# VHH binders against Isopentenyl phosphate kinase (IPK): the designs that were tried, part 8

Target 1, 332 residues: Isopentenyl phosphate kinase (IPK), of Arabidopsis thaliana (Mouse-ear cress) (q8h1f7)
Amino acid sequence: MELNISESRSRSIRCIVKLGGAAITCKNELEKIHDENLEVVACQLRQAMLEGSAPSKVIGMDWSKRPGSSEISCDVDDIGDQKSSEFSKFVVVHGAGSFGHFQASRSGVHKGGLEKPIVKAGFVATRISVTNLNLEIVRALAREGIPTIGMSPFSCGWSTSKRDVASADLATVAKTIDSGFVPVLHGDAVLDNILGCTILSGDVIIRHLADHLKPEYVVFLTDVLGVYDRPPSPSEPDAVLLKEIAVGEDGSWKVVNPLLEHTDKKVDYSVAAHDTTGGMETKISEAAMIAKLGVDVYIVKAATTHSQRALNGDLRDSVPEDWLGTIIRFSK

## First folded at step 1 (VHH)

Design x6 (framework vhh_7aqx_2)
Fold by ESMFold2-Fast, scan of step 1:
Structure x6 (fold): chain B 332 residues (1-332), chain A 120 residues (1-120)
Amino acid sequence: as target 1 above (332 residues)
Amino acid sequence: QVQLQESGGGLVQAGGSLRLSCTTSGFTFSDYAFSWFRQAPGEEREFVGAITSGGSYTDYADSVKGRFTISRDNAKNTFYLQMNSLKTEDTAVYYCAAHYTLRGWEYDYWGQGTQVTVSS
């Protein structure tokens, strides 16, 4: 059971952004963060949250003495004289990437069965890995001056029934936002009323948050430019990037850019062996569900000029001629 | 409750054909994308082919393109791998796998495998 979120508070949220697991981790290396990409992502998020008026001086919030971070002086007088920056209301959700795959896969956590000792062990191991990732993401954003608060779903009242969200503590999420912080949630292992346990993906979390918080737009930061008419690969060099997709009230969709007048065939997606995290097909399914609610969805490659445009909300009014990404929005 | 069961494996001569089936139960078949994988003795499990939840797009490993065809029958809750022009290097245990498009972190369900042996 979740608490209701008032309409007034929910309408003040600007963006829910997903940091795709493949964009922030090295997906073929166990528990390795893509540091260069994450630093650029953190910078772009700060610029978007400050509506492009970011001061030249960055005051980092990670005082753990880690190399490469910006730090606030320990001088109380210097800290006390800092003016509060107003950050736009954002929620960050990140995928598990290489942090969740191995433990969950080997133990069968995603299938359920907590009565099995191996599944219970895998549940614990999976949560250790994804909470470690969450701490590192929170730390990277905090170093860039973003007031992030990590919120692990299992510990924050999230549970499922046949993989559908059955409960979530949205009141604490709202309170965190109202207090001037940026919540950072993540894909997690959770209890399931039917299966015993399962994996709660970041995509499912975002769908549930969008339904209740009604952001102005949602951004998926990925490791590909956007949605293609067929998965891009070296063997498929002619794959076409779908730049704009219109979604109807019944959830049906069509490609608007490029114009596909000569094809009566519906666009579809394949499942690639290297895409074990739910891939582009899962992201598109969740994006379409969000778009039918009247919320714009942008799917873009992380750490590009196109991701900055999406995060800024620049796509709400017009689409640039040089756009390389996917816009999914409700059609009249 | 959820189950994937392969059938149709066996012994076949090089140049021959086999059709593998994967019958599923315990979930809504139309919501899932499906894949075939194989594993030869002493080797890692490798991708063979995939079909999307809508059935409109398929993908294949380079080694099987033009020889293998994946298909699905939503009315029968079953998907297939038609294997033509079989080679001795196609000898492996073949596994079917299902991925839930809205909630997967990895492939959600796997079959137990069916042996395919290609001789001479």
Scores: ipSAE 0.000, ipTM 0.137, lowest interface PAE 16.9, mean pLDDT 76

Design x7 (framework vhh_7aqx_2)
Fold by ESMFold2-Fast, scan of step 1:
Structure x7 (fold): chain B 332 residues (1-332), chain A 119 residues (1-119)
Amino acid sequence: as target 1 above (332 residues)
Amino acid sequence: QVQLQESGGGLVQAGGSLRLSCTTSGSIFSEYAFSWFRQAPGEEREFVGAISRSGGSTDYADSVKGRFTISRDNAKNTFYLQMNSLKTEDTAVYYCAAEYYKGSWFDYWGQGTQVTVSS
């Protein structure tokens, strides 16, 4: 009787989405949320989670409101046909932001050494900062009708050994998803079995979640259209948006759209080994490690038609001619 | 808090020189690649120059190549744009930017500093 066995098998979640700090915060005020962008992001997330259902006022109801307040606490006739089982399975991860990086870097948390008072103080300060940010993101998403649960990695069983994930309570994450909630994790300061402590980045969290929960796709929401070969410039040479990147079995990657370097008309554009900024190759390498798992990765500007397409999973079958973003896929 | 702050802007005659500075606070300076951008009234923001994390590589827009030089001073947590042989067309608000080395999808920007080149 394999029907019950097949029903008890772990199913992949639909999407793990990263909210990039630049997309959800004010650039020079990293403790201040960019409310306008975050509201649009929350709306697009809700639309994607409802499996293509048109958004409505009832579905977009503020879930952060407290029962029994002086406002109408219960109108079950308006919400009586809304079911939590209608939401697709999503996980949200957001960056720690520069404030967390500042405290960790200045105190040496990222290098370890909890025996040092400055490192221990920096660990505490970093965690206060990132947990405050997490609460604000959870609240903002809940205001737009998403049943969010904040799950801070340090307090939820996450630890490292020489910066590699050594433990994580994925069972509680899975139970939270299966109960109809959207977990919201974030980059955090964590204990390390060898170093004493370190920083656990949102990108490491996403890769670990992708490997174990096997989402259909991963979306990185940014404040730029996608990954460029250098900082965007209207001058010669113009910075090129890397629209599609193929990842091989060996983890190597190449740009397949646009085809910018032609020794033959069939030669793919290869990003030069010489990186003037240093960040682009790291961003692609992190995304490529997820793509190597057989999971599509989309890097896209938040609050655009392109981010809605990515969140909906519309890019899995075909790429529109007007696509402005970066797609990273496994290819043989 | 981590932020970028520009200084050194102002008024200068054509053919003159200015040095812009961008001072960083809050993060390990050596973990960042740095860039300068500019925006003239009614125009889009344009790339000016960049310097790699190691300082071993620099890149410039063709319009400023040979006239502008980007450099970094890790001891002072500051990077610079030396602007020589200034033209009236160089008049713009200049912005400094930092890209974090460790796979952060977050870039930092300064508030901008005005450079005005008189004929």
Scores: ipSAE 0.000, ipTM 0.119, lowest interface PAE 19.0, mean pLDDT 74

Design x8 (framework vhh_7aqx_2)
Fold by ESMFold2-Fast, scan of step 1:
Structure x8 (fold): chain B 332 residues (1-332), chain A 122 residues (1-122)
Amino acid sequence: as target 1 above (332 residues)
Amino acid sequence: QVQLQESGGGLVQAGGSLRLSCTTSGSIFSEYAFSWFRQAPGEEREFVGAISRSGGSTDYADSVKGRFTISRDNAKNTFYLQMNSLKTEDTAVYYCAAPTYRYWGSDEYDYWGQGTQVTVSS
């Protein structure tokens, strides 16, 4: 539990980005990656991390440009003389999506009870599933030339107490960043001091990381455009995308774009007791907590022009007229 | 710190009505969303209803929609569950609950009342 990044010659973290489980996996299909979206996401992350670089610049470790480049392999003939590239400091966290979530839900891991054989089996199955996903995400990002290191929470010192983060090895995360790597964490099954075990969601991980690492901004890549005043569907055609939200010192928030009823109005959502593994309500809660720290939060659909703008940090100075996403900022 | 205390439980005949109250202390009432849960004998705790910070949004379990209404009174630091057309299946210990700001919208609630018994006789 250290904040050494700001005390070293290393610069502060630029961005912590969440790859939403629904955005990177196929919905309703067991353990299937959304390859098309993941490829676009990896490309957009590379572009954001190479800020100020020429558009055609090739990273020396870019395996997508190597003969036989579907495999990640370190060979002196392939890498040769490494080109010095300035990478912005990023941390990646991904959700479980169709990996892990099905396993955890079926066995009740999120409720605890390691003394029950079904829960213990579910813990093991969940971790196999989410670590397989993590390896594939690390591979996809590495293939695009991003120096990713997978950091599974269970094996990296993360634990909870009544689902609140009780411990986390942030010193190793900081050292990984300081060494020029991009850590990739993920939603995981972890030990819990009270329940025995639970699910540690990517949203909770990001809140904890933001509180301790103080990034310039946080991006949530989702499968929807942003936060709506109600779930969008054909049966709810009047659902309104909330484009800008201001958060006060008391943690209250209000929509500032669009202006509702031509007057200032606080917008809340109903508390969903059944959101046990993270949904949009959980993202809003975590985003507001991060915004209260003075860190901008952007919630945006993955693999769009809007997600590229968010990842680049382009929204810090001005909001485009054609913006389709949610910006959450501290107002003081 | 938020402390919650239920009141208004008791014995009622099927088809009758009860109003439960939850009084809060320790923090600014207007900063919190609130929920009601219940637990019948031998069953797991289940969600009943919720009200947002502004009071502009409410949500209910399908089993109570149209019969129960949740409301809040910020001037009294109290929120309510109005229970109409009670059924024997509504017999349970009823709990009021609040998330912290950190867990707003989470299913893990940090603050719970002690519970109040509601018994519906046939």
Scores: ipSAE 0.000, ipTM 0.129, lowest interface PAE 18.2, mean pLDDT 76

Design x9 (framework vhh_7aqx_2)
Fold by ESMFold2-Fast, scan of step 1:
Structure x9 (fold): chain B 332 residues (1-332), chain A 121 residues (1-121)
Amino acid sequence: as target 1 above (332 residues)
Amino acid sequence: QVQLQESGGGLVQAGGSLRLSCTTSGSIFSEYAFSWFRQAPGEEREFVGAISRSGGSTDYADSVKGRFTISRDNAKNTFYLQMNSLKTEDTAVYYCAVDYKLYGTSWYDYWGQGTQVTVSS
C-alpha cells in the first residue's frame, strides 16, 4: 500500500546535444581526439546538467582502469555514503569526425552492397573506429562525474530503409534516462532493409530522438561560431554569421538576423569530399524539422561562452546582444 | 596504444644486405600480424611483405620475392625484414605496420615513422 512516487519528477528530456566530430577530434589528423576541447565540453555539459549547481569535482568516475590506477578524485567509501546529484535529463550524440568517415567513404558502406567483400570489411572497420571513439567520449564525460552509458546504434536496435530510420529501440533509451543515466549515441554503420547497409548520421539520430522524446531544446556543438551565408575563410572574410533563422510550418526557413537583401535566399555551402551524410544544407534542413516541432535548435562553437549559454537553455526566451551563434526556432 | 619503431636503415652498395627491425612497446605483440611497406620520393607507397599472427605464413611483393625474408621474435616484441641482393630500385623509406585481416581484406592502422634505405650502384 505504501507508494513512494515523486510526482515532481518529469520524464521530459531537457536537451539533446550533438558533439560535432570536428569539435571533439583533431583537425587534419585521422582518428585523434581533441582532448583539450573535449575536457572543456565535458565541464560545460556537467554545469548545464546540474542547472547551475556547481559542486567541486569530488565525484569523478573512471572505472575503465584496473584497481589502483583510476582517476577517481575521492575514495570509494566517501562516494558510497553520498546521495547522487540531481542531473537534468540529457541525451548526448556525437559525430565521427576523423573516425569512421574515411573508412566508410573508401569502402562504399553509405551506398550499400553488404554482399560485396570490400563493403562488408568497410562496415566492420567503420564500426571499430566509431565504437572506439564512443568509448573515449563516454570515459571523458564519466571522468567529469556524468553518469554516461554508451549506446551504439547498430547494437541497440537501430536500422534503416533507404537510409530512413526503420527501427530504433527508444524504449531502452527512455529506460536508461529514467534510471538516472545519460545515453551517449553516435553516428554508426547500420543494416538497411533495401540497401543492405548504410551510414546512420548523428544528425539523423538527433532528429529521430527529438521527434519522439520532445526535448525542451537541441544543441549542436561545432568548430565554427554557427551557420554562415557562405563558407568562412581568409579568402571569404565577408562571410556573414546567420544569428537567427525562423522556420515555418512546412519546414521552410528564412534568415531573420541579420536581415538580408534577398530574405528568402538559400545558403550555399560546398560539400566535403569524404562527407557521406550530406552537406550544410542537409544539416540546416534537419535542424528546421526539429524547430517546426516547437523545439529550439542552437548551433554554436564548442568550448565558448556561447556554447555554455546554449547548453543552459538561456536562449529560449531572449537573445543576448553579444550573441555569436545560430538560433533556429519556429516562427510564432 | 601500440607504438611501432623502425630501425636498421642506412646506406649500402648494390648486392649488399640490410636487416630492418620493427619494435613494439605493447604487451600484445603476439596477437598481431605485421607488414612492411616502402615509398620512394615521387612514387606511391607499395607493399613489401607480410607475416601472419602465428608466423606460419608469409607473403611478398613480386619485386622482392626470393631476396627479402620477413620474420618475427615474440620474445623481443620485434619483427624483421632481412634484405639480400639489394638493388638501386630498393631505395626508399621503409615503414612497418600492424596488419589486420577483415574478411580477406588487409587494413593497416598503426604505422611507424619510417627508416631510410639507400642503395648505391
Scores: ipSAE 0.000, ipTM 0.096, lowest interface PAE 21.5, mean pLDDT 75

Design z1 (framework vhh_ozoralizumab_d1)
Fold by ESMFold2-Fast, scan of step 1:
Structure z1 (fold): chain B 332 residues (1-332), chain A 119 residues (1-119)
Amino acid sequence: as target 1 above (332 residues)
Amino acid sequence: EVQLVESGGGLVQPGGSLRLSCAASGFTFSDYYMYWVRQAPGKGLEWVSEISSSGSTIKYPDSVKGRFTISRDNAKNTLYLQMNSLRPEDTAVYYCARDYRGSYWLDYRGQGTLVTVSS
């Protein structure tokens, strides 16, 4: 049975990190990975996992001994003399980006209707695309020496009811972490008890995992610096980066940095019509729900010095003067 | 705050039956594996039964297999243990316990309910 009855204290993982779809895929090209960004992200994750004091030893192999190799080796000649590595406990969740979003949106998978041939075909096409992306993410992280295990939500017991999580095999996720691995989940097409099917976004997955695994902090790696008061674009040059946001017990939030002269105004966000995952507004909502639990949330541009600081947990005690990102915290 | 409150214990004669209940609060009960464990006077904790979050996977040690039945009602946040053909050796304080992250490590247990099997 293997129950550890001598310890009754709960423990938390260090970090749940989202690899935003737009940050790891090429926006303008169907099903194309942003290889340069992904390589930097993998390197930064490895550094973050090794720099902190791990709450538990991870007994595993260090494949980072051979940087630049495309071969993931279990050969005794490659790993027989490697010392055991200590890793901080992390969970990775990635978005679909240019993998899956187009097919899901075009076919109406998000709206349900599995009885429709186009929806059923779109469900299959979406899952093929996002599982292919998952394998490539798992491979990139493993090549950097991270002991990753891909866990596709549909195949791991995740389902929804009116888009809310109805089931999830969290026990297998927890056992994977406690066995010294890093689970890699992703936005997926799933069955829905009311709609028949829908899209389960990475943001919803992260909220559900944070509620149950109690991480020390959560990081969202994006393709923009953070949360703006309006979507940043060449036509919106005055968009202001919201560097610090405080969340109350009721889930309401207030910008702390920069201080707004009219703090009674709500910040409005528009969601693109083709965005099946709810876009920036949903991300803010999910982040606020996590912050209410006393878990810091960091939203930051991938492959920058700011993302490294966020992944390291350097923002928990103080904010660097040159910070360019968004911190969301519970206001005590 | 996580709370587990056991009830249903008592004095019963050998061969008798009891049904234990555990009321859970402060967490999403339907997302956790749950356990019954017991402690006989002067002895350590002993595993009695295990049930998965959905109720689809159930396990017992040989000492209680065929006599005890674990079940759950996720709508009521309640865990049950039906105990049949009770023996003097089943005398113990029975605890409801939550699985820590599927790691086979118990992070919370209740205050317990005493079961005494005596003639």
Scores: ipSAE 0.000, ipTM 0.146, lowest interface PAE 17.5, mean pLDDT 76

Design z10 (framework vhh_ozoralizumab_d1)
Fold by ESMFold2-Fast, scan of step 1:
Structure z10 (fold): chain B 332 residues (1-332), chain A 119 residues (1-119)
Amino acid sequence: as target 1 above (332 residues)
Amino acid sequence: EVQLVESGGGLVQPGGSLRLSCAASGFTFSRYAMYWVRQAPGKGLEWVSEINTGGSYTKYPDSVKGRFTISRDNAKNTLYLQMNSLRPEDTAVYYCARHYGEWLPYDYRGQGTLVTVSS
């Protein structure tokens, strides 16, 4: 049974953030974390979670005050004197990047057929890869003082039917949040009631979470500044960053900034590096579906000043003149 | 339950035009981006076009850009592909496909409709 969510400001989730696979893993390197970028992302998440909370000086635990340790540990001399503080409620979802995707594609897990030895082997290999990534993400965020709990979809009640979400233990997600933790979910290999198995992407997870938890906004951290009117390349230097997009009742969208001259003009979108299975097209489609729910969506390059603004929720009030990213909002 | 049914294929001469339709059922059509993909005899699948949820945004590969136009009617749960200036190399089975996500471009694909361009 899934959690029934009604509108409540006191219980609202502030943000669901996607750590894009290309932003947190090294391009063209199998199963390698982009450590420098991930450290900056963790720092920015901590800052965003402390924004507008009262009292807001520290998150309920603060391992960032522990000098020189590479390990997460409970030491009474480091932690025991810290006082709990309230902070904004966040959910983190990360992509697979160079983890999992390669294993899943090679074995055909995404097509189903769990009775086949190659698919069963690929399922196991995929899950080992993405759960290893999840542990490393959880560890990096915890080192910044964020009380993260890894919640791998396969092991946490998520399943599909013909690739549509058939089950998800959202009650445990909500209870984790209400207990003062930050859930960290990820793209995973899951059981499918029709196909036997398939891949559950981070974008599908975020849409499902947004539909049920109704966050104030959603942030996609990517390896590109945002959505462009055509794929940016050395041969296409005139590609224009789309800074604001309005989504209508029918799911149609139009560019608000920069203002386009022709009302019937079609726009080409950017394709993110390392996203060969839909990539930026997927993020745009998911963003429009989420925006239709009345939830603002921000697509930004990870580890930039613009990603900090998006994570802080600063774009809900006004858009800075020097904004470099894509805002997608519902418009009547 | 999810069904995508293509129609409108046939034999056409080079330089001719053809309009394909895809009737969608079993899901909320207006919530999904859609694709047209094709498979020529003896070749792999080739992406032909895509359209966002509301129809305001489209994308094409260079091989069909300027000749093909994708559109949708969310009130009728129907996807269209207008094909102009057809060439022999456009001969293929054309499939309607529903957008899925990061790991897969689409989750459901129809049975296809054959387009033959020949003199």
Scores: ipSAE 0.000, ipTM 0.267, lowest interface PAE 11.6, mean pLDDT 78

Design z11 (framework vhh_ozoralizumab_d1)
Fold by ESMFold2-Fast, scan of step 1:
Structure z11 (fold): chain B 332 residues (1-332), chain A 119 residues (1-119)
Amino acid sequence: as target 1 above (332 residues)
Amino acid sequence: EVQLVESGGGLVQPGGSLRLSCAASGFTFSRYAMYWVRQAPGKGLEWVSEINTGGSYTKYPDSVKGRFTISRDNAKNTLYLQMNSLRPEDTAVYYCAKSEYYRGLWDYRGQGTLVTVSS
């Protein structure tokens, strides 16, 4: 390719943030949003996007001055007098949570086979569910004054080959950011060149975006404090939160905080060894792949003081003594 | 106004070394991934190195891996390329480039510095 001039703004992307499905949806209720958590997450995102602003400044479509109105304002009398601060560039990706996962698994969409009526029906049902969630996430963030644009992967050029990303329209993502918007992508059902179809996870989307957009850091908002050496539960009160993990050039990793006495055992440096579902192992592998690009990764519980610190980028220099989360960094 | 000014090119014998510099101004240098790209006479543009904002991650194509080293000094707003074991095929105009998005989509480049590898 020839060297070309883009119209990209003069600053890099600050953060790509994942809203974990379990953090934004109700665990035991089909297609139910966790409204309280989502409202806090939206507020924290808005705060993180403010860039050195004075306390009186506002960004975007903030309608907090319209008491009693739940509608997004396009009124010149409401918006025309608003002061705005410069804000940092963010990309949001959310998981499906209670939206779509059950339908996709039951119908076999993840295994392929669009020639089968049940798979084709499941593909449609999965997409209806996850796009409905995307619209609600976009709406919640927009109500907080964040100029969000929903970008569903299936309809935005994303496809796979044997479940690996084969195509993605990142030019439209970049143009959306350059135009002053926050793209909101999500885990989706997509076409696959070999299988016919499969599920494209939010974690795979974030890794692909991080490799190409090079954010300053990535944040995974979850429903647990971070990565543990074994799954935390009331019966496992001795589970150790891994506060800092170093990743080498080859993708190998080691725990650097806390210092573990049994670091010669595989289980002492692999959180996934105690994960009965395999989900944590996949998340750690994706985080390590991002970290080896030189992009800091923070895994934190949503709607906490720790998630606000991570979203703000406050962990890049010094880690507070009271830190409860997982930092994954490249170490040469 | 974004400015990138390359320097350090010249004539060098095969097996020799050169260090290129790029002085950046008009943008917050520490917030951008930076690149070195080159163009040999009569050929297209080729990416030769990449460095992230903090300097902790670098990447190279196989054609220069092990021979070239990219580095940066954010306090001085300067990008460097250390070129060792130079080959005649490395003869090109070398450009410092910045990109906010995507590898290969550069939103600015400098005027370049010529490197000639010949006896």
Scores: ipSAE 0.000, ipTM 0.205, lowest interface PAE 15.4, mean pLDDT 77

Design z12 (framework vhh_ozoralizumab_d1)
Fold by ESMFold2-Fast, scan of step 1:
Structure z12 (fold): chain B 332 residues (1-332), chain A 120 residues (1-120)
Amino acid sequence: as target 1 above (332 residues)
Amino acid sequence: EVQLVESGGGLVQPGGSLRLSCAASGFTFSRYAMYWVRQAPGKGLEWVSEINTGGSYTKYPDSVKGRFTISRDNAKNTLYLQMNSLRPEDTAVYYCATDEYLWGYEKDYRGQGTLVTVSS
């Protein structure tokens, strides 16, 4: 990536947000969008992107309101008073959810082997499904008035080598942002220089974008309040929400909230000092790699007051007393 | 690297039994609740059982309650599903799952699953 592009665009980028697949699709139903959640998410994104104290005064552009036509629904008097810098610079990345990921897993795309007919068929099926989801997400955000452009990773120069990002067309992403649009990327099936093919997850995409664009903060919208010490469910009522995690200069991390209570609450504990390794630690480690760059990371439940606070950047200077989410920051 | 490998599926007649296994690696198995989910051809994902970290609590939907039993061996990092009184409508690919509450589908399902066919 060219440094001039990275430096100029990273200073102007406010947020890179991940729409978790489980938050925008129905977990128990294949290829079904969670319309209610997506509508709230789109509304909250628009509110966060608008520069100012009265987002409701800004007229949304509904580019896709009627099938077969692009109509801009606007009031000329309201538009005439709008600021030229109406929208803060955001990048959206979404997960696959129930779209294609299950097919990719069944066919072994994540393990490679394009010479195998089942893998090649699974690659095609996966890409059809996730590109269809991308179009629907782009459409939903556009209906809310956000000027979104879908950018499918396979077709936009993304490839991997042993699952690590080997190439990515960040120049086109930067140009899209500079032109006043919001790019929407997604988890995809991509070519891999060693394995032949693999799955490029939204989490890997957002980390790579954060490394190069250096946004003010990153938000992960999920279907749970935040990161727990184990997955929360009715069968696991004692699961503890990790509200604040500090990342050290050496890349180590520790939980600093829950706050130490002298009576019967759990004290702060270092997750790096736990004897446990696994999925939770990899999620925190991925977020910690971003936090080490000086970029705050917020992991929150979509369509809540906490997700709105995170998207607005309200958590940068202070944490509300009623906070229910996970904040991961570099230690001062 | 988190990996879940299902096995034990096959062809069985109605009223028969099968025992499925799921071998877990790359994470601390004993710290996570585990699930069995299935997908019949042309249908959506259906949850069929869950078990807490220690095995002291299990839950089932009415469709399989009394016929299926979930269990785990934390020393062997293995999850089991004992299926009795199988019906044609139980025909599906069965997957074990974990971590479905933290990041969504990208980390929920691993491996190929195991096919269970119940036919006369």
Scores: ipSAE 0.000, ipTM 0.237, lowest interface PAE 15.8, mean pLDDT 75

